Miniprotein binders against q9bqp7. Designs and how they scored, part 2

Target 1, 240 residues: q9bqp7
Amino acid sequence: VPQNWFPIFNPERSDKPNASDPSVPLKIPLQRNVIPSVTRVLQQTMTKQQVFLLERWKQRMILELGEDGFKEYTSNVFLQGKRFHEALESILSPQETLKERDENLLKSGYIESVQHILKDVSGVRALESAVQHETLNYIGLLDCVAEYQGKLCVIDWKTSEKPKPFIQSTFDNPLQVVAYMGAMNHDTNYSFQVQCGLIVVAYKDGSPAHPHFMDAELCSQYWTKWLLRLEEYTEKKKNQ
Key: E = the ipSAE of ESMFold2; O = the ipSAE of OpenDDE; V2 = 0.75 times the mean of E and O plus 0.25 times the DockQ between their complexes.

## First folded at step 5 (miniprotein)

Design Zq1 (at its last look DockQ between E and O 0.02; V2 from the best seeds 0.00; counts 0 for: pae E 13.7 > 1.5, pTM E .392 < .8, unsure alone 61.082 < 70, placed apart)
Fold by OpenDDE base, look of step 5:
Structure Zq1 (fold): chain B 240 residues (1-240), chain A 103 residues (1-103)
Amino acid sequence: as target 1 above (240 residues)
Amino acid sequence: SEELKKLIERLKEYLKLLIEALKEKGDPLLAYLLEWLEMLIERLKRLAEELGNPELAEKAEELAKEIEKLIEELKKRGDPEVIRKAKELAEKIEELLKEIEER
């Protein structure tokens, strides 16, 4: 049990969308302060086994591609991910705010992969928006808050070359999603709350993306795990 | 096509995962794997049509229909017979993939 328990959901916030459909998605800028990001907390609290598996993968990739080839590969993966998020932001943004859609950004296998999910996405409330949990002292940048199949979700878009059919195959992504949910639900910049999460795994080859829906119960379970990771991070920093 | 080749490799990966899930009785993950295989087979059908291979498209459609039936059976009951049918379907997909690779 976490020592510093805090609720993921805010009882003071209504689940009912206030009837003002925000005509424009929120985009709160990330303030880089001394406050740790969700990503930083997760990276510094990886298990020895997770670290070992990643290092083993890295070593294998270096053996196959060489050191320079691996750097290029890593750079390309990062660039592809960035372009995918930029394309999604462009798609999900209201038409009036659409800068000239670089048609080239839309012609990706990743965008093709998510088309079936995008059909079920509506009511976009936030895109690339910062969240801060003031009490728990962490920050994050969430990809999207929207309705998926009529349920308001924090949506996290991921790119993968390998199938990830199971939510367990997404590693710490469920923790990231609930961390963003908990922060948003208690961030004064947001007037609403979310009770669901969605991880979308998009594929480079345009194969149908995997949606991993997280209901309120599953979110609560991962929230407990997130709190434990945050406590571990905080303890490690006190001892540094 | 390079796209078809990538899709075949993806189907092989999912088939492997399906076989692994079929080792565990009553795994709800089996239904999800079948749904994803269905979507991939539907894509294969479309690509086969675009490539002018109607025989492959027909085989893909037949497999999609079999998967749909199996998903509905799995939703009702996770019994040994449904698992057997899922294995038989996996074998058919393997055969189809082999036929495509040999062309």
Scores: ipSAE 0.000, ipTM 0.227, lowest interface PAE 13.5, mean pLDDT 79
Fold by ESMFold2, look of step 5:
Structure Zq1 (fold): chain B 240 residues (1-240), chain A 103 residues (1-103)
Amino acid sequence: as target 1 above (240 residues)
Amino acid sequence: SEELKKLIERLKEYLKLLIEALKEKGDPLLAYLLEWLEMLIERLKRLAEELGNPELAEKAEELAKEIEKLIEELKKRGDPEVIRKAKELAEKIEELLKEIEER
């Protein structure tokens, strides 16, 4: 029900990787400008229910940990996520570096958690790479583009201290994936496109990660929801 | 005092969310309102103990009792009378927060 619909897929592009391209994954630098990021759009368009659930959780944590304890907890969670993404970029990079030899980086329970997923990941085409949708006017930084069980996907890595066995448990993560996908599919820095998404939820204790595969139909459904969130964001900025 | 200012700001955010949730009148929101009110009771008790002020402690205890009664009523239903009581309670919480901030 978006007022201005735009397709997630680009008919002018193949969904198959070109064999003649360089084997080093793309890493397009993120350029700061006035157009919003995917995460900014999602944060600014949260529903009242989402805001309520986050505030409820926050206040429960503050009751248990105190204000300073909560700040330390959230800082540690952020650091763990950063380390996880650093480790994954190092593992998935074709270049051997000192970063891949750091045993502290590799000892994370989160890295243990994803080992079975990484066995099914191949053909890495992009890592920590910027995307821009020039027509819809948003940017993002995707984690990974690679084949998962033979399907080329935008892959998003998430950390969690609690199990999330169903895609519904991941809140806005599907919107983030399809927003990156739509941007990449229409970004002139990329010569190929993807039709699938994958959300991988890794666990601190090393328990097997949950993969949430999104085929083209499911991606199209979430793409419509993303377009609505982007429209809502644009309307809010007009009223600012 | 910085900790007290942060607590006052947080309680003001709770009150705003509570009032907006009650205006929407949805049944799913009643469960969330119960969680909010329970957390407000705990925050009020902690605030009264931290300040060590007998007058504030008595006011906080009275508000905690009123919140507990409202929680019982919200569990039964979310009709217009319960919504009116919730608005009155939110105003009393605002008054207490103002008294705390004036210190």
Scores: ipSAE 0.000, ipTM 0.215, lowest interface PAE 13.7, mean pLDDT 74
ESMFold2 (binder alone), look of step 5: mean pLDDT 61; pTM 0.474

Design Zq2 (at its last look DockQ between E and O 0.13; V2 from the best seeds 0.00; counts 0 for: pae E 15.6 > 1.5, pTM O .618 < .8, placed apart)
Fold by OpenDDE base, look of step 5:
Parts: structure tokens; sequence; C-alpha cells
Structure Zq2 (fold): chain B 240 residues (1-240), chain A 103 residues (1-103)
């Protein structure tokens, strides 16, 4: 059991949209403070084995590509991910706020891959929005809060060149999602709460994306794991 | 193309790494390693198709299907049989790598 237990859900908040919910998705800017991001917590609390694996992979990639080739590879992967998120933000944004849709951004295998998921997405409440958990002292940038099949979710969009048919195959992504949920549910910038998560794995070849739905029970289970990772991070930082 | 050669070398080294890790590791990282391996094998398949090597593409597809099955079995954490199968798969991938190196 985490020493610093905190609930993922806020009993003071309603899941029902207040009639005053703005028709425009929230986009809270990320304030880069001394507060650790969810991503930073997860990266710094990787097991020695995970770190070793990634470092060996990196060193091999550098050996094969050269340093410049590896930088180019990583830049391309990052750029593809960024363009995908920008395209999704453009699709999910209200038409009145649509800057000229770069039609070229919409012509990707990743966008094709998620089309069947987007049909089930409605009621977008936040896009590329910062969340802060004041008590647990972490921040994050969530991709989307929307209804998926009528359930309000934190949606996290992932790009993959590989099928990830199982949520277990998404590594620390479930922890990221619940970390965002817990932060949002206690962030004063949000008037509502979320009880569900959704990880969508989009594929470069346009093959149908895999949706990994996380119900409230599964979210609670991953939340406990997230709290343990956050405690480990906090302990490591005290010892530095 | 020089780009294609570089991609092949990348795939070779990654596959060698994954094979080593599959032989050594029977832990929750095995699932991640298998997923990474599947991606690389699928990339290898596409590359083989682009190179006009259908035999290599077919072998890559077969290995990808075997990895998918292992990932499904790995949902049952800590099964020694899954670890055994992962090691057997690692050997098949090692053979595939040799075949790519001889080409």
Amino acid sequence: as target 1 above (240 residues)
Amino acid sequence: SEELKKLIERLKEYLKFLIEMLKEKGDPLLALLLEWLEMFIRQLKKLAEELGNPELAEKAEELAKEIEKLIEELKKRGDPEVIRKAKELAEKIEELLKEIEER
C-alpha cells in the first residue's frame, strides 16, 4: 500500500457535465515549474533492467546509425508523433476554431488508423491541456478528454509501428493515463471528473487502431501502481 | 540504397539484442521485448518485400505470428512454458538473422 495514499476520484465533483460547460474544449497551458511531470516520474522510476535495455538499444542504434543518424531517427519518430497529435487536435477541435486544416496532416496512415475510434468519440472537453495535482505535486499534459462510446475518458493517443492488441503491451501508458485522471480530478481548472481511461494505439500503415478501454476498477488498480512510482521518485530525489 | 542497408543493419543489431534479452530475461520486460521484436520483424518483412525477397518476407511474417501468440500467452505472468517458448523463438530469430547476414 502506498504510504501517501490519495484517491484517484474526487467525491466533490460530478461526472455529469454542468449545463455551463463551455462548448469549447479546455486548453490549459503547461507551466514548466520545479514540479515533476508524469513522464519524468515514470522515466526516473524505470527498473534498472528497463534502463539497461533502453541504454543498450540506444547504444546499438548509435553504433549502427551513427550519432547523427540516431538523432535523425529519433527526430523523425518525434515529428511523426507530433504531427499525429496536431492532426487529432485539429479534427477534435470545434469547426469554428479550426485554423486552415493542413490537408497534408490529415493524409496519414495514423489518422486513417484511428477513424473507427473517432466515430465513437464525442463531447470533447479538453485537448492538449495541462493538469496539476497540487497535493501529490506532479503535472502533466493530457492529449484529450472526451466521451468514448458515451463514457467520459482521458484519451491518450499513441503511435506504433507494431500491433499492441493488449493494454499490458502499452508499457507505462496505463500509469500515465491514470496519473492524468487523478491530477485532472483534483485540478481546480477543471469542474468535472473522469472515471475512465482510453489508450488508442494508432498504426502507421492505416490498419485499425487498438482501443484499450480502462474502466474505473482498472484505473484504480493502475492508480495504486502510479502512487508507488511517485513515492519511489520522491525518495530518489530526497537522496540526491 | 544506402538507406536500406542502414535499416537492415539496425534491424540486425536490434534483433541480436532482443535475442540476448529473451534468453536472459523471463520477467515482465519479456512482453515488451517481444513487442519490440514483432515491430522489427514486421519492418524486416516490409523491407524484404521492397527488396524483392519474398522468402524472407514470409519467414518474417511467420515469426511475427509466433510472437503475437507468445504475447497472448504472456498475459499469464510467470509461466515457465512461455519463457521456454520465448527462448525457442529467439533461436528461430537467430537463424533468420544468420540468413540475412549471409545475404
Scores: ipSAE 0.000, ipTM 0.208, lowest interface PAE 14.4, mean pLDDT 79
Fold by ESMFold2, look of step 5:
Structure Zq2 (fold): chain B 240 residues (1-240), chain A 103 residues (1-103)
Amino acid sequence: as target 1 above (240 residues)
Amino acid sequence: SEELKKLIERLKEYLKFLIEMLKEKGDPLLALLLEWLEMFIRQLKKLAEELGNPELAEKAEELAKEIEKLIEELKKRGDPEVIRKAKELAEKIEELLKEIEER
């Protein structure tokens, strides 16, 4: 149970922006602050079992690939994720022209993997945009805010080499999404709010991506867990 | 024999983590842990075949199939039944390891 509960939704903010909103999605720049990022909070509050399992996976990969092979593998995974996000931002931006697109960026199994999801995405309102929760004192950089099947969502894009058909198998990603939602809903840079989240897991071989929709009830459940992780982080910070 | 001893110790280590994670229901690492347990159980089967122990190999195959079923049930959307079955699986693996060590 959080000691200092705070609502994820802002009752004084509209669920839908005015129809005359700018056609260009918001892209709020990330401010360098001393306050922690969502990803930093989550990384610093992993359980000992989570850390141990991650370290054992790392050591198994090093045994299989060698240290240099593991470094190349992880570098390639990072680059693939970066290029996937760049491609999606390009595809979803109304100002992007065909001449300005990197053709190799759009030729990807990951992009093919998400095509059926993109058909259900519309009304893009933010892309690669910073959020800050002034009261709870954390920041983040969300991937996308758009409608998915008619519901406005914070959408988080992930690449994976293994199937993630269940939201539980996406690990801390649901906490990341609700942390972004809570920050956005209370950030003065945004005139609207979201009540839903979406995690999209794309695959290198082009297999259909797995969408993990989070309605308001599920978001509230994960929001409570996020608040506990944030409390744990601040307690660890006080002891250092 | 030395390979078998190393596998048993590794399996015991991961069983401890499985038990701890099952206390927290729906832990994000449960699927990953089950995949690792299946991998090590299948290595135990292979070792048992190489050592000429077909009874051990068959027991390992049975456990590997049970783990595979649990992973598939996890894929069907969060199911509290998976936690109960994972607890039963942990007990079965512990019994197998005790039988191996007593022989």
Scores: ipSAE 0.000, ipTM 0.138, lowest interface PAE 15.6, mean pLDDT 78
ESMFold2 (binder alone), look of step 5: mean pLDDT 73; pTM 0.689

## First folded at step 6 (miniprotein)

Design Ll1
Amino acid sequence: SEEIKELAEKIEELLKEILKLIELAKKLGDPELAMLLEWLAMLIEQLKELLEKAIKEGDPEKVKELAKLIEELAEYLKFLIEALEKLGDPEVAKKAKELLEKIEELLKEIEKLKE
ESMFold2 (binder alone), alone request of step 6: mean pLDDT 75; pTM 0.698

Design Ls1
Amino acid sequence: SEEKIEELLKEILKLIELAKKLGDPELAMLLEWLAMLIEQLIEKGDPKLIEELAEYLKFLIEALEKLGDPEVAKKAKELLEKIEELLKER
ESMFold2 (binder alone), alone request of step 6: mean pLDDT 68; pTM 0.543

Design Ls2
Amino acid sequence: SEEKIEELLKEILKLIELAKKLGDPELAMLLELLAWLIYQLIEKGDPKLIEELAEYLKFLIEALEKLGDPEVAKKAKELLEKIEELLKER
ESMFold2 (binder alone), alone request of step 6: mean pLDDT 67; pTM 0.526

Design Ls3
Amino acid sequence: SDEQIRELLREILRLIDLARKLGNPELAMLLEWLAMLIEQLIERGDPRLIEELADYLRFLIEALKQLGDPEVARRAEELLRQIEELLREK
ESMFold2 (binder alone), alone request of step 6: mean pLDDT 71; pTM 0.614

Design Yl1
Amino acid sequence: SEELAKLIEELLEYLKFLIEALKEAIEKGDPEKLKLLAMLLEWLAMLIEQLKELAEELGDPELAEKAEELLKEILKLIEELKKAIEEGDPEKVEKLIRKAKELAEKIEELLKEIEK
ESMFold2 (binder alone), alone request of step 6: mean pLDDT 75; pTM 0.721

Design Ym1
Amino acid sequence: SEEKLIEELLEYLKFLIEALKEAIEKGDPEKLKLLAMLLEWLAMLIEQLGDPELLKEILKLIEELKKAIEEGDPEKVEKLIRKAKELAEKIEELLKEK
ESMFold2 (binder alone), alone request of step 6: mean pLDDT 72; pTM 0.613

Design Ys1
Amino acid sequence: SEELAKLIEELLEYLKFLIEKGDPMLLEWLAMLIEQLKELAEELGDPELAEKAEELLKEILKLIEKGDPEKIKELAEKIEELLKEIEER
ESMFold2 (binder alone), alone request of step 6: mean pLDDT 74; pTM 0.685

Design Ys2 (at its last look DockQ between E and O 0.02; V2 from the best seeds 0.00; counts 0 for: pae E 10.8 > 1.5, pTM E .664 < .8, placed apart)
Fold by ESMFold2, look of step 7:
Structure Ys2 (fold): chain B 240 residues (1-240), chain A 89 residues (1-89)
Amino acid sequence: as target 1 above (240 residues)
Amino acid sequence: SEELAKLIEELLEYLKFLIEKGDPELLELLAWLIYQLKELAEELGDPELAEKAEELLKEILKLIEKGDPEKIKELAEKIEELLKEIEER
C-alpha cells in the first residue's frame, strides 16, 4: 500500500456527461514539461525480474541477428508500431486526413487483426491525447478513449509479431492504462471521466487481436500498483 | 503463507499448460515466475527453497538460449516435482 494514496476516480465528475459531444475527438497537445511521463516512470522503476528477462531476450536476439541486425530489427518494430497507431487514428477519426504517401497505412496485418475489435468500438472521445495528473504531477499520451461493447474505456493498442494468448500479463501495460485513466480523470482539459480500460494486442499476421478488458475494480487494483511505482520513482529522484 | 500458496498455484497451472503445448516462448514467463518464487522464499526465510529456485532459474535460462524441446519438457517435470514438494511442507 502506498504511503500517499490518491483516488483514481474523481467524485466531482460525471461518468456520462449529458453535454453535447464534440464532433471531433479530443486531441490535447503534449507539452514538454519537467514532470515525468508515465513511460519514464515505468522505465525507471522496472523490477529486477523485468530487467533480467529483457536482458536475456536482448542477448538472444543479438546472438541470432548480430548487433547491426538487432538495431535494424528494433527500428522496424518501432516503425510498425508508429504506422499502426497512425492508421488507427485515421480509421477512428471522423475526418480522414491521410496523405497519399501514407495510404498504405490502412493495409497491414495489424489492421486486419483488430477489425473484429473495431466493430465493438464506438463513441470515440479522444485520440492520441495528452493527459496530466495535476495533483500527482505526471503526464502521458493516451491512444484512445472510446466505448467498447458499451463501456467507456481508455484503450491502449499494442503490436505483436506472434499470437501469445496464454501470456496475458503485459507486466506494465495495465499500469500504463490506469495511469492515463487517473490523469485524465483529474485533468482540467477533460470534462468527463473513465472507469474502464482495454488493452488490445494486434498481430502482424492478421490473426484476431486479443482484447484485455479491465473493469473499474481491476483498474483500482492496478492503480494501487501504479502509485507504488510513482512513489518509487519520486524517491529515486530525491536521492539524486 | 497466502502469497506463496497463490504463486505456487499460478506456477502449477502454467506448468501444466507448458507441458501440454510445449511452446518455448512460455519459458521467458516461467523464468519470471521462478524468480518471483526465489524472492518470496528469501522474504519468508527459507534459504533451501531460494537455492532450489535459483538453480531452476539457471536451467531455464540455458534452455531459452538453446531451445531444445525435449529438455523443455524434462525441465517442466522437474519444476512440477519441486512445487509438489513445497506444497507438502
Scores: ipSAE 0.000, ipTM 0.212, lowest interface PAE 10.8, mean pLDDT 76
Fold by OpenDDE base, look of step 7:
Structure Ys2 (fold): chain B 240 residues (1-240), chain A 89 residues (1-89)
Amino acid sequence: as target 1 above (240 residues)
Amino acid sequence: SEELAKLIEELLEYLKFLIEKGDPELLELLAWLIYQLKELAEELGDPELAEKAEELLKEILKLIEKGDPEKIKELAEKIEELLKEIEER
């Protein structure tokens, strides 16, 4: 049980979007602060087993692609991931502040992969927006807050070349999503709360993306795990 | 900043191990950690740090491609400098 338990959901906020759907998604800039990011907390609290699994994956990829091939692969995955997020932000943004939609950004297998998910996405509330949890003292940048199949979700977009049909195959991504949810639900910059998460794994080959929907119950379970990771991080920081 | 410094100290330790062993696997882990540093810097609203991390990432990726141990040392020194800059912020 976390020593510093805090709720993921804010009872003072209504689940119903206030009728003023902001015509424009929120894009709160991340402020430079001494506050740890969600990503940092997760990285520094990786288990020896998680590190070992990543290292084995890497060794296997190097064996398959060669060292140079794996490097090129990693660079390309990163670049493709960045381009994919930029393309999604452009697609989901209602303002035709099209920075000239580099039509080339939209011509990706990843964008093709998520088309069936995008059909079920509506009511975009935030895009690339900072969240801060003042009490638990962490920050993050969330990809998207929108309705998925009529449920308001924090949506996290991921790219993969390999199928990830199970949420367990997404490693700490569920923790990242609930960390963003918990922060947003208690961030004064947001007037609403989210009860659901969605991890979308997009594929380079354009094959249908895998949506990993997280209901309120599953989010609560991962929230407890997040709090434990945050405590571990805080303890490690005090001992350094 | 301290947590970033520690991430980077861990990165430096991995870099030292990389320099000593010439293990390309450690370079890739370093690339991943620097990528995470970049994302963290972007999240922290430090575009200058994000840009430096991106440059280092590009250099690491190039080093990973060329397998040049001397350039790995130069990269390690640049990462150490970046770490110091982060600790001083």
Scores: ipSAE 0.018, ipTM 0.272, lowest interface PAE 6.8, mean pLDDT 81
ESMFold2 (binder alone), alone request of step 6: mean pLDDT 75; pTM 0.709
ESMFold2 (binder alone), look of step 7: mean pLDDT 75; pTM 0.706

Design Ys3
Amino acid sequence: SEELAKLIEELLEYFKFLIEKGDPMLLEWLAMLIEQLLELAEELGDPELAEKAEELLKEVLKLIEKGDPEKIKELAEKIEELLKEIEER
ESMFold2 (binder alone), alone request of step 6: mean pLDDT 63; pTM 0.494

Design Ys4 (at its last look DockQ between E and O 0.02; V2 from the best seeds 0.00; counts 0 for: pae O 10.0 > 1.5, pTM O .635 < .8, unsure alone 69.479 < 70, placed apart)
Fold by ESMFold2, look of step 7:
Structure Ys4 (fold): chain B 240 residues (1-240), chain A 89 residues (1-89)
Amino acid sequence: as target 1 above (240 residues)
Amino acid sequence: SDELARLIQELLDYLRFLIEKGDPMLLEWLAMLIEQLRQLAEELGNPDLAQRAEELLRDILRLIEEGNPEQIRELAEEIERLLREIDSR
């Protein structure tokens, strides 16, 4: 168990939807500062097994594609993910029109893949919004906060390609979600809190996306593991 | 522990979904769940389970890269049998 436990939920905050809330989703700007990001903490605390599996995958990909081919593959995967997130922000933003959106961003297999999920998403409260946990001293940039099937969730959008997965971020998806949740619940820029998470895996070929719902109990379990990763990061920083 | 039982039940539910859909794209999520099982086994001081989970991870990643649908179903069924035996103990 972590030596410095802190609760994920804030008892002084409401988790109920509010009809008087602004219709424009929050987009808190990310401040440049010296405290670590969620993704930095997770990257720097990968287990030896995770590193081994990533290196094995890398070696197989380089064998198949060559070094230059592998670099282009990984760059293209990153670009597709970025375009997917840009498209989702545009779709979910109530102040944008279709003519103001990039039509090429909206026409992708990934967007087709999530259409059935988007039908169950409503009440968008935040999009591409910064969170900061001032007590535990970390920051993040969450993808979306909205209701999914009536439950307010931190929603994380992921892309997946059938031919070759890029698995580095797959192992830590639930930790990323709860880290954002904990930060948001204790960030004075937000007046509400969220107790549930949703990870949505979208497919390049347009196949129906797979949702992974995380209730409050599951979020609490992963929160403990996030605190251990943050603690490990802090210890490694002291030893540098 | 309660954490182990919860993870096992999540894995069992997901394996039913994977077998029903037969979609190899779902192996990435399975790999994530099995890695969590391996880490929990280490925390609980269960080296046999941790070793078995490590072997399953290697098998899953091989099938992500080069597997066919029947090999994927066979691995999913093997994992399901292991998890049900652990759960009954």
Scores: ipSAE 0.005, ipTM 0.337, lowest interface PAE 9.8, mean pLDDT 77
Fold by OpenDDE base, look of step 7:
Structure Ys4 (fold): chain B 240 residues (1-240), chain A 89 residues (1-89)
Amino acid sequence: as target 1 above (240 residues)
Amino acid sequence: SDELARLIQELLDYLRFLIEKGDPMLLEWLAMLIEQLRQLAEELGNPDLAQRAEELLRDILRLIEEGNPEQIRELAEEIERLLREIDSR
């Protein structure tokens, strides 16, 4: 049980979008203070087993591609992921706020992959928006807050190709989503609450993306795990 | 020593990529690798390297905060210089 328990859901906020919801998705800039990011907390609290699996994967990839080939591969995977997020932000943004859509960004297998998910996405409330949990003292940048099949979700977009980068397919993705949910639900910059999460795994070959829906119960279970990771991080930092 | 050298090389490679692309996500990855470097330096009983890694981590976090691509480039170049100095020892 976490020593510093805090609720994921804010009882003072309505789950229903108020009629006064801005027509434009929120894009709060990340005010980066000495406050750890969700990603940093998760990375620094990886288990020895997770680190070992990552290193083993890296060594295998270096054996297959060579050192320079692995560097190029990692750079390309990263660039593809970035372009995919930029393309999604462009697609999900209102037309009036669309900077000139680089049509080249939209021509990707990943964008093709998510088309069937995008059909079920509506009511976009935030895109590439910072969240801060003032009490628990962490920050994050969430990809998207929108309705998926009529349920308001924090949506996290992931890219996958073969061979799959281990870091992009970590079992910590659900922890990241609930960390963003908990922060957003208690961040004064947001007037609404989320109860669900969605992880979407997009594929480079354009094959249908895989949605991982997280209901309120599953989110609550992962929230407890997140709090334990945050405590572990805090303890490690006090001992340094 | 071999693990430290590998980690330094990985950091240098990420820094070069940062300098070229100015990508905020790379800064987060770089911050993670520098934190691993700091931990490894502590485990190896090298407090000077651990302190330098912590300073670099603070600087990266600050640049991640300020979001200025030029400052990110300058810091990435500074970190690259520092990592090369460490690798040359």
Scores: ipSAE 0.006, ipTM 0.261, lowest interface PAE 10.0, mean pLDDT 79
ESMFold2 (binder alone), alone request of step 6: mean pLDDT 75; pTM 0.713
ESMFold2 (binder alone), look of step 7: mean pLDDT 69; pTM 0.625

Design Ys5
Amino acid sequence: SEELAKLIEELLEYLKFAIEKGDPMLLEWLAMLIEQLKELAEELGDPELAEKAEELLKEILKAIEKGDPEAIKELAEKIEELLKEIEER
ESMFold2 (binder alone), alone request of step 6: mean pLDDT 70; pTM 0.613

Design Ze1
Amino acid sequence: SEELAKLIEELLEYLKFLIEALKEKGDPELAMLLEWLAMLIEQLKELAEELGNPELAEKAEELLKEILKLIEELKKRGDPEVIRKAKELAEKIEELLKEIEER
ESMFold2 (binder alone), alone request of step 6: mean pLDDT 63; pTM 0.515

